# VH-VL binders against PRELI domain-containing protein 2 (PRELID2): the designs that were tried, part 8

Target 1, 189 residues: PRELI domain-containing protein 2 (PRELID2), of Homo sapiens (Human) (q8n945)
Amino acid sequence: MGVSVDVHQVYKYPFEQVVASFLRKYPNPMDKNVISVKIMEEKRDESTGVIYRKRIAICQNVVPEILRKSLSTLVILCWKKVSILKVPNIQLEEESWLNPRERNMAIRSHCLTWTQYASMKEESVFRESMENPNWTEFIQRGRISITGVGFLNCVLETFASTFLRQGAQKGIRIMEMLLKEQCGAPLAE

## First folded at step 21 (VH-VL; from z4 with heavy chain Y102P)

Design z8
Fold by OpenDDE, fold request of step 22:
Structure z8 (fold): chain C 189 residues (1-189), chain A 121 residues (1-121), chain B 107 residues (1-107)
Amino acid sequence: as target 1 above (189 residues)
Amino acid sequence: QVQLQESGAGLVKPSETLSLTCGVAGGSFSGYYWSWIRQPPGKGLEWIGEIYKSGYTDYNPSLKSRVTISVDTSKSQFSLKLSSVTAADTAVYYCARALTYPDFSDAFDIWGQGTLVTVSS
Amino acid sequence: DIQMTQSPSILSASVGDRVTITCRASQSIRSWLAWYQQKPGKAPTLVIYKASSLESGVPSRFSGTESGTEFTLTISSLQPDDFATYYCQQYDSYPLTFGQGTKLEIK
């Protein structure tokens, strides 16, 4: 069984400002786990105006540390037997499709690590808010499927849920801080 | 118009490996998740797994140990291998495309016509 | 896994009838539900996605509603072309799962 987490956030900033902040989100001292981000591909479709970007992010694997704090000794011991989970870093692939004409951006991310044990993908959309054109709606859906750890799958699924939620919230906090720093106070209604 | 077409042997012996390929024509292979779905005769639908152009995969846990889905972007095709087949694996096998941007969805808007694979001695 | 339970399994109706098929999820799937139509010997075709969004090209007599974990597919006025088997499908969580199907047949 898999885990799914949906996040919804409204930034009271214009689309262009929100996107600009997002694209400059990392590196950031608020998230020291992001070691590096490399642009692998970028192209613009002249007919649609859509800007495609592919990036690879290297992040510190913090899962072992989190598990040590939250799980039983038995679970930790079992986890240690899974060598692939002992990797120091994880890799994430991110694709984005920015449509300046329509003022929306779609983002798709996959975890390239632990593929034998888990499948992780996140999909996000930035778009104009229906409530206010000067606001930006953010919708994110993260899903993790854990199938390679046997009897620990259920435990890890619970962990994965928390992981996705916390990650999403952290991202939102970073965005809020960046927007304040770069654009000042949010737009009033 | 985007079209999907399944191909492969329609008869497989027990314990052997079922192999199918789905060809995508008339549209972009990129940007979509591609799935295999099967339907035993007279029964419902079962999702097998999905693949992305990058090689990202997700499998149904019930089949994961026996399933491998691969992709060849140069040919705009993806494949299914199901090992150690039994009579229970007899089904019509469909390849399908999931909806994409702007509304991310795993609803399947385009399907192949399906191909019957019979497991028999 | 999330189980999808459809009802009824078989539904007999006449042309012009209003018919409703229900699907219940074993847990919350929010609005991540699709409906498919399948005719004999053919692949399923998408009818509804996101519980209530009509797929392009599908007649407006088809509609979808949601309430908690219960979802409905309604055909306001049944046409001859609508006799088929219908399936619901959740895509809230993996693995993706389908209902057992509802065969809509001529009375």
Scores: ipSAE 0.760, ipTM 0.913, lowest interface PAE 0.9, mean pLDDT 92
Fold by ESMFold2, fold request of step 22:
Structure z8 (fold): chain C 189 residues (1-189), chain A 121 residues (1-121), chain B 107 residues (1-107)
Amino acid sequence: as target 1 above (189 residues)
Amino acid sequence: QVQLQESGAGLVKPSETLSLTCGVAGGSFSGYYWSWIRQPPGKGLEWIGEIYKSGYTDYNPSLKSRVTISVDTSKSQFSLKLSSVTAADTAVYYCARALTYPDFSDAFDIWGQGTLVTVSS
Amino acid sequence: DIQMTQSPSILSASVGDRVTITCRASQSIRSWLAWYQQKPGKAPTLVIYKASSLESGVPSRFSGTESGTEFTLTISSLQPDDFATYYCQQYDSYPLTFGQGTKLEIK
């Protein structure tokens, strides 16, 4: 029933550069699945300096395309039976807490689409590396529960594991590209 | 200091709905995942499900057909409803707070005192 | 679902002993494991999270280690306050699951 993927990456750039690049992410040609991002709320906590942001991202729904490519008769028949999987776009809620004083940033994301059938959340942290204060550690954890679509539970779990991993790898590649363009070569590469 | 307190009826008839509320005092409700966990007398712990302020939920599939967790952010409360109960649902019910950033969620650092709910006619 | 198997089920020990409790996961859970202490009639309290991180306020005689799918809680010098039931819990994937418990009692 559940799928989880961990990501651990060290960017060889200081925290401030990594966060600046992360905040400038989108639109990016390598991630055409993200259609739009809208900032819904932003607050600064005066006592701690923490900056809170809430965003809604709209992403292309690639699940119908993936199911179509499977060409399995059973998968295609199940896909046709669950019409709500065919929605054109996926909505993701993203919250972030940037702490400039402690030089860390936390991000949480939830999928707002398909909530009857799936619970999807992602938690991420950027923080100064203990190994080198000029480097930034990125830790991300995605977890998905899929329930209530019968046969498609197993199919969606298989695809979710693949796309969670591939999505994380794509995000890392985008970040490395942005960092290199904006800040030059990694400090120790 | 954050405190969690379970409340609700301690006796529920078979086939009816168990209903509990967890009140959160002394801290922020925002930014945390909240769970219900139960423990039948003399037995181990079973996770029921979790909720976030946005309405995000995840449920133990063993209970999903009968469980609803809801949140009232204005009251700093979240609630559990478990329908069609049987004697097997007799347990101590705990509400719990998951760890938050910079740690990752779903280890539970704060628990309510627990409330026994007995299913009996 | 990921099954968590604890051993031993009951452990008898004396104050001052070094004790170990083992928890094995039915599949990889990476480091997403927590240990809880529960005294009779009370709620569980968090001891260890992320396999080896000590929760605030927990005495340093408690420690956690991992090897593959096997996790160990160690109490280096048992104190009277440590007699309780201990549960492990995985939080790698849903549903969250607990071990069946290890009761640590006076010899």
Scores: ipSAE 0.724, ipTM 0.863, lowest interface PAE 1.1, mean pLDDT 85
Fold by OpenDDE, last read:
Structure z8 (fold): chain C 189 residues (1-189), chain A 121 residues (1-121), chain B 107 residues (1-107)
Amino acid sequence: as target 1 above (189 residues)
Amino acid sequence: QVQLQESGAGLVKPSETLSLTCGVAGGSFSGYYWSWIRQPPGKGLEWIGEIYKSGYTDYNPSLKSRVTISVDTSKSQFSLKLSSVTAADTAVYYCARALTYPDFSDAFDIWGQGTLVTVSS
Amino acid sequence: DIQMTQSPSILSASVGDRVTITCRASQSIRSWLAWYQQKPGKAPTLVIYKASSLESGVPSRFSGTESGTEFTLTISSLQPDDFATYYCQQYDSYPLTFGQGTKLEIK
């Protein structure tokens, strides 16, 4: 079974500023779990102006710690048999397609770790707000599919849902902070 | 226009492995999620799994233990392996493309014509 | 898994009729629902996505609505080309699941 989380945020900043902040979002002291981000590939399509970027993020595996704190002893004991508790870090792959001409950016992310137990897929888009062209709309959909864990699937699904939501909210908070620091107060209506 | 074409053996013996390939022509292979979907004769549709160019996969839990989906980006192809087949795996197998931006994925806008795979001794 | 229940399983109608097919999800899927049309011996074709968005090239007589966990596909004036089997599909969460189908046949 899987979980899905949708996030919608409007940044009252121009598209270019929002994208710039996004691309410099990590590493950040507000999220120490993100250890490193490496650009693996970057290319520009001369005909369309679209900038493609592929990045790999290394993140600390916080799942074992969270599980130890929130789950019953029995669940923890059962989970110890799963390799997910043994990996120190997780890897996330992010692809982005930035279209400066149309002022939009599409993003896809996948977790490269724990593929035998779970699949994580995130899709997001930055675009001009329909409400105000000087604002930027952010829409994200995160999904996690958990398989092969048996009776723990239900527990892990609940955890996954919370994880996705909290992660998204944390990301938004970081963005808001960066925008404020870099660009000042948000634009009024 | 983008076209999908399934290929592979239409007859498989019980306990053997079903093997199919989907070829993508007339458009970009990159940037899309690709799925396998099957339909037993006279019955509904069942999603088998999906794959991305990077090798990212997601499978239906009901079939996960027997399914492997792979991709060959150089050929704009992706494949399906279903092991330990039984009569219950007899179906028309479709490959399909999921929607892309600005729409989120997992609704299928392009399908192959489908290929019947019969499991029989 | 999210179960999708379609009704009716079989629908008999005449050309010109207004017909409605219903799909109910076992839990909230928000607007992540698609409708497909399938004719005998052919692959399904996308009709509606995101509950109410009409796929390019699909006639405007097709429409989709949503209310809670209930979704409807409506054909305002049935045409001969519309007789087929229709399927709903949720893509809110994995695994992706389909309804059992509704066969729309000529009365």
Scores: ipSAE 0.828, ipTM 0.926, lowest interface PAE 0.7, mean pLDDT 92
Fold by ESMFold2, last read:
Structure z8 (fold): chain C 189 residues (1-189), chain A 121 residues (1-121), chain B 107 residues (1-107)
Amino acid sequence: as target 1 above (189 residues)
Amino acid sequence: QVQLQESGAGLVKPSETLSLTCGVAGGSFSGYYWSWIRQPPGKGLEWIGEIYKSGYTDYNPSLKSRVTISVDTSKSQFSLKLSSVTAADTAVYYCARALTYPDFSDAFDIWGQGTLVTVSS
Amino acid sequence: DIQMTQSPSILSASVGDRVTITCRASQSIRSWLAWYQQKPGKAPTLVIYKASSLESGVPSRFSGTESGTEFTLTISSLQPDDFATYYCQQYDSYPLTFGQGTKLEIK
């Protein structure tokens, strides 16, 4: 069973400013669900100038609270027997490839928690906007595959879709706040 | 030029385990999702699953109970095991590379030449 | 699972013809569709990704379009090298699924 969510955002700031804000995104007091972020690896390819970075984020598990608000009592009672949703923290792996010469950046994220029942990946690209070279286009797609729980699969897929959208919207809000704080008002067209 | 090469036994007995390895040569292994895809003779294509260097996997639900995909980054290889095979598992097996940035994954731009695996019975 | 239905199953055409092959998804896949060409005894090769983006090295006579859940592959002037079987594939959501194929034959 699969769920897919697309996000497309244009930040009215140059690529270099958007990337600088993205690299400073954590820790951020606005995202209280992110407990910690640790850089695991960082490398630069001298021939291309590409900067690779791998991070591990530990996030608070909000799945039980969101599920409780969205589902009937019968469904909630059934899912309580599935211990995979009760872990206190969620671990996410993030990799990024920053290409300053081509002025693009790619990000990939995987959930390291719940892997026996679900596979979750998120891919993002920042690049110069074709509409205005002083603006930055952000394109993101998240996909989740759930194979456990049988009769609850369609409900859990709906929940996963909401989770992906909520995460993307929070990320956009944090980025807009950081850009305004660090760089001022958006650039004109 | 990047090349993918499938290898493994071409004949497997029913109820046994099909095992294949894909070697990646002439290019980078990291930064890509890698898939196994199969094609029964004279029929269409079926996606089996994908793997990333970190060990991340995703499997076709129709096969998930019988499939394991694994990776050995030090050898630039990834492998397929399919247990409890039947005649229905007779197919050409391909390994494939997904697109990467600035494109999004799971359209496949590089394929191995394919290897026929026959399940005898 | 998202079902991908191609039509026609077999298409006969002559060199120089304009041909179209269609693929319909059982639900919205937005633009996450790829087209592949497969010649007998060989692996598929990518022609189009993201519904309309031409893969590097593919001739400009190939194009892809979409309307709702229906996708078309067009070859504007058929060449001898284009006789093959064509598959569409959605990559909107898991599991990834392929159409059943369209065999393009010389008339």
Scores: ipSAE 0.723, ipTM 0.865, lowest interface PAE 1.1, mean pLDDT 84

Design z8
Fold by OpenDDE, look of step 21:
Structure z8 (fold): chain C 189 residues (1-189), chain A 121 residues (1-121), chain B 107 residues (1-107)
Amino acid sequence: as target 1 above (189 residues)
Amino acid sequence: QVQLQESGAGLVKPSETLSLTCGVAGGSFSGYYWSWIRQPPGKGLEWIGEIYKSGYTDYNPSLKSRVTISVDTSKSQFSLKLSSVTAADTAVYYCARALTYPDFSDAFDIWGQGTLVTVSS
Amino acid sequence: DIQMTQSPSILSASVGDRVTITCRASQSIRSWLAWYQQKPGKAPTLVIYKASSLESGVPSRFSGTESGTEFTLTISSLQPDDFATYYCQQYDSYPLTFGQGTKLEIK
């Protein structure tokens, strides 16, 4: 079973400013869940001008402990495959393709830690708004599929849904704050 | 133009492992999700699973215990292994690519021609 | 899993006819719905994505609509090349699932 969450946001700032804020978004005191972010790779395609970047983010495992411990002995034996639920941190891989010429950026992320019992991926795009070229449209889709946990699937799905939504909203709030601090008031319509 | 081509044995005995490979030519392998989809004769389509160049996978729960999808980025190939096959696994097997940016994935814009795999003694 | 139910299973029509195929999802899939055309012995080809977006190269006589959990594929004027089996597919949630198909045959 899977959960999907879609997010749409318009930042009333030019594309270049929004992208700059995004790339500096973490780590941030507003989101202590993100422990560290490391750039693993960065390259520029000379023909297209596209800038590729790969980053690894270390985040705290926010899965409720009650879900980690509330298992019967029989389930615990089956849960050896789900021992990864007990890890303190999770790793997220992020790839981005920034096209300055076309003024768009694509982002793709995968969770590297939860692969035994869940698949999680996020896809995002920044692009200039059709309503105003000085605004930036952000579209994100997060999807989580939960497998192998039996009766806990429903609970985990609910958690996953909430996690995706809250995470997205938190990210938006952080972006808005950064943009205001760095670029001032948003552009009027 | 991007082309996908399935390859592997078309006949597999019961209880053995089905093994297929999909080769990607004429375009970039990176940046896309790649799926296996099968179709029993005269029946509908069933999604088997997907893989990304990083090794990220997602499987259909109905087949997860028997399915392994792998990737070889150096060869622009990804493979399917389906263990413990029965007659029910007889189907045309397709590899497919999801839509490209800026559209999100999991609608399949490019397909291989498909390869028939028959499970028989 | 999300079930996709197509109707009708078989549709007989003539060249020039306007035809509609429907697909209903067992739960909300928002707009994450694709339509495929498949001819005998061939792989499926993408016709519509995101419920109503026409794939590049597909004739404009094809169109897609959505209303809640109900989706439709419409061919405004059937051409000989349009007789085939059509499938809907949701990609809102995993696992990805297809409808059972609609065979569009010549009357």
Scores: ipSAE 0.439, ipTM 0.830, lowest interface PAE 1.9, mean pLDDT 90
Fold by OpenDDE, last read:
Structure z8 (fold): chain C 189 residues (1-189), chain A 121 residues (1-121), chain B 107 residues (1-107)
Amino acid sequence: as target 1 above (189 residues)
Amino acid sequence: QVQLQESGAGLVKPSETLSLTCGVAGGSFSGYYWSWIRQPPGKGLEWIGEIYKSGYTDYNPSLKSRVTISVDTSKSQFSLKLSSVTAADTAVYYCARALTYPDFSDAFDIWGQGTLVTVSS
Amino acid sequence: DIQMTQSPSILSASVGDRVTITCRASQSIRSWLAWYQQKPGKAPTLVIYKASSLESGVPSRFSGTESGTEFTLTISSLQPDDFATYYCQQYDSYPLTFGQGTKLEIK
């Protein structure tokens, strides 16, 4: 069975400011696990005005350490099975479609690591809030499927849920910090 | 108008590999997840797996060990291989497109007409 | 996997009738549910997505509702073209799963 996490956040900042902060989000001391982010492709569709960007993010793999701590009391687990998770880094691909005309941006991310064991994708959107045109709504859906690790599937699924949720929350905190630093106090009304 | 078309052999022998291709015409291949779904005669629908233009895949665990989905973006095609087939794999096979932004939906808005694959000696 | 239990399996009705098909998920799927219509020898067609959103081109007599893990497809006034088999599908989590179907036939 897969895991799914939905997140909704409203930033009390204009769309353009929120997008700008997002695009400069990493690297950030609040998330030292993100080692590097490289732009692989960027192009603009002249007919629609949509700006497409593809980035690759390299993140430190913290899964083995977290699992080791969580399963320290479970001596029955085969180290060999856990060892398959011991890659140094995780690679994520992120695609974004920014539409300045419509004032929205769609984001899609995939994990490129451990594809034989797990599938992970995230979809997000930034758009103008219906409540206030000077606010920006953020919606994210993350899903992980664990299928190739056998007896650890259940454990990893549980971990995945927490991972997705915490990751989303961390991302929101980072964004709030950046927006405050770059744009000042949020617009209350 | 976007159209999907399944193609491949309609008859496969037991233990052999089922191979199908879905061609996408009349619209963008990029930006969507593409799925294979099958329906045994007189029965319901079963999701097989999906693929993205990058090669990202996700499979139904019930079929994962036997399924491979691949993509050829240059031809706007994606394919299905199902190995070690048995009579239980006899079905109409559909390719389908999932809705994307802004709905983030895995509901399938466009389907191929389907192709019957019969597993028989 | 998330099981989708659809009821009834067969529903007999007349033109003009109001009919309701139910789908129950084995766990919460929030609003990530779709309904399809399938006629004999044809591919399924999307009717409802996100539990209650009507697909473009689908008549307004079709509607979807949700309550907890229970979802309903309602046809307010059956037309001859509506007799078909209907399927629900969850896309909350993988693997994607379908209900077993409801055959709506003419009484």
Scores: ipSAE 0.769, ipTM 0.915, lowest interface PAE 0.8, mean pLDDT 92
Fold by OpenDDE, fold request of step 22:
Structure z8 (fold): chain C 189 residues (1-189), chain A 121 residues (1-121), chain B 107 residues (1-107)
Amino acid sequence: as target 1 above (189 residues)
Amino acid sequence: QVQLQESGAGLVKPSETLSLTCGVAGGSFSGYYWSWIRQPPGKGLEWIGEIYKSGYTDYNPSLKSRVTISVDTSKSQFSLKLSSVTAADTAVYYCARALTYPDFSDAFDIWGQGTLVTVSS
Amino acid sequence: DIQMTQSPSILSASVGDRVTITCRASQSIRSWLAWYQQKPGKAPTLVIYKASSLESGVPSRFSGTESGTEFTLTISSLQPDDFATYYCQQYDSYPLTFGQGTKLEIK
């Protein structure tokens, strides 16, 4: 079983500005859990012009703290026995394919941690809005598949759903802030 | 040209574990989601599950309890294990590659030739 | 799970005919639909993705359209090489699901 979250956002900024803000998104005071972001690989396909970038983000594992606040003592005790809660940090791999020619960008993120218990992916696309060429459409699909927790799967699914939604919203807020700071007020219709 | 090739035993006894491997040649293994899909004789297609080089996996709930998909990036291979097989698991098993950027994945642009696995005593 | 229902199950046509195969989703799948062609003893091949995008190398006589939860695959002028079984597939949500197939056979 698993949970999925779909996100749709329109940034009233040109594609290039949105992408630029995205690429400098971290570190950010609005997300202090991101400890570090390292570019592991970057290459450009000369034939297509596509720019590939791979980054690894190290994030503080805040799951135990969140669970402590929201779950009963019994659940917490059970979860403490799960190794996933003992990991201090989680690693996320982000791959991006930026196509300046076509004015689109695809992003894939995967959690490299917790793979024994859960798998997470996020696929995102930035593209020029059909409504306004000076706007940028953002669509994201998050998926968490719970694979190894047994009777705790239900709890994990609930948490995962909330996590994905909150994460997506946080990301959008950060982007909006950055865009305002870097580019000023959004473009009018 | 990217080619996918399934390999493994074509005959499995009931209650045993079906084991297949898909080898990817002629292109990059990285950057794609890889799936197993099966087709019982004379029937339609059923998605089994997918895997990414990172180890991310997702399975069809109908098979999740019995399915394990693994990856070996060093060999550009990914594998399928299906435990406790019955006659209902008799099918042609395909490995497939999902489309890459810019669109979302999970449409399959490259398929292996498929391998028939028969569950029989 | 999202159910994909194809119509018709069997379609008999002649070379040169315009043929249309329909796939209906049990719920909204937006545009995340693919069409495949499968010939006997062969693996499926991708024909259309994202409801209307033609896969590279596929003849232009193939086209895909969408309206709500209804999707169509059209072959404008049927060629001998087009006789096969066609499947639709949604990838809007997991698990990924296929239609039951439409066998396009010679009349």
Scores: ipSAE 0.824, ipTM 0.924, lowest interface PAE 0.7, mean pLDDT 92
Fold by ESMFold2, fold request of step 22:
Structure z8 (fold): chain C 189 residues (1-189), chain A 121 residues (1-121), chain B 107 residues (1-107)
Amino acid sequence: as target 1 above (189 residues)
Amino acid sequence: QVQLQESGAGLVKPSETLSLTCGVAGGSFSGYYWSWIRQPPGKGLEWIGEIYKSGYTDYNPSLKSRVTISVDTSKSQFSLKLSSVTAADTAVYYCARALTYPDFSDAFDIWGQGTLVTVSS
Amino acid sequence: DIQMTQSPSILSASVGDRVTITCRASQSIRSWLAWYQQKPGKAPTLVIYKASSLESGVPSRFSGTESGTEFTLTISSLQPDDFATYYCQQYDSYPLTFGQGTKLEIK
């Protein structure tokens, strides 16, 4: 069975500032797990103004450390039996569609590591908040499915979902830091 | 506007491989997840799997050992192969397009007309 | 796997009636629920997504609501075109799963 993680955040900054901060988020010294980011493709649709970008990110593989720190006997047994989890880093494919006219941005990410055994996807949207046009709503859904390790699939899916949620929370903290540095105090109104 | 069309053999012998292709016309292939979904006669719907243009796939675990979904972006097509079929695989097979931004994927807004595949000796 | 259970299995109604179809998920799916209409011999068509959002071109007499793991499709004033089988589908987690269907018949 797969698992999913939903995240919702309102940044009290205008759409353009939030997007600018998001695009500078990686590589970021505060997010040490992201090693490098390479732009693979960029296109601008002149009729709509939509900017498409495809990037490959390389991240430190923190899954082995999370599993090793577990007190669960089953997780420790999984760690010892599944050598494919011990790769040094993880590749993520990211696509984005920035629509400046509609003031929204969509992001879609796939984990390219372990694809024979796992599906790991995220979809995100930034858009102008209905509550305040100077604020930005962020919505994210991550979905994870792990197969091919038998009865441990459920345990590993639970750990993977925790990792996804923790990564999203860390990303939010980085965004708030970048926004304060670039724009000062959040817009109250 | 956008139209999906399933094609392939409607009769498959037991133990052989079911093969179908979905052609996509009248719209962009990029930026969408594409799925295969089947419906046994008189029964409900079962999701088989999905694919992205990059080849990134997800399969229903009940079928994963027998299913392969592939994509040919140059032809705006994606395909289903289901190996080792039995009578239980007799169904109408649909291809479908998932919603895309600003909506989240995997509700299906466009479906092909469906093609009946019968597994019989 | 998330099991989706619909009720009733069959619903008889007359034109003009208000009808309600329910769908229960075996665990939380948040709002990641779609409703489809399927007429005999045809492919399903999307009616509602994200539990309560109407698909483009769907009449406003259709609405969707949620409460916990219970989801409801309501047709406020039944029209002749609405007699069909309705399916719910969760898209919170893999594998994607459908309810078993509710057949809406003319009384």
Scores: ipSAE 0.690, ipTM 0.849, lowest interface PAE 1.2, mean pLDDT 85

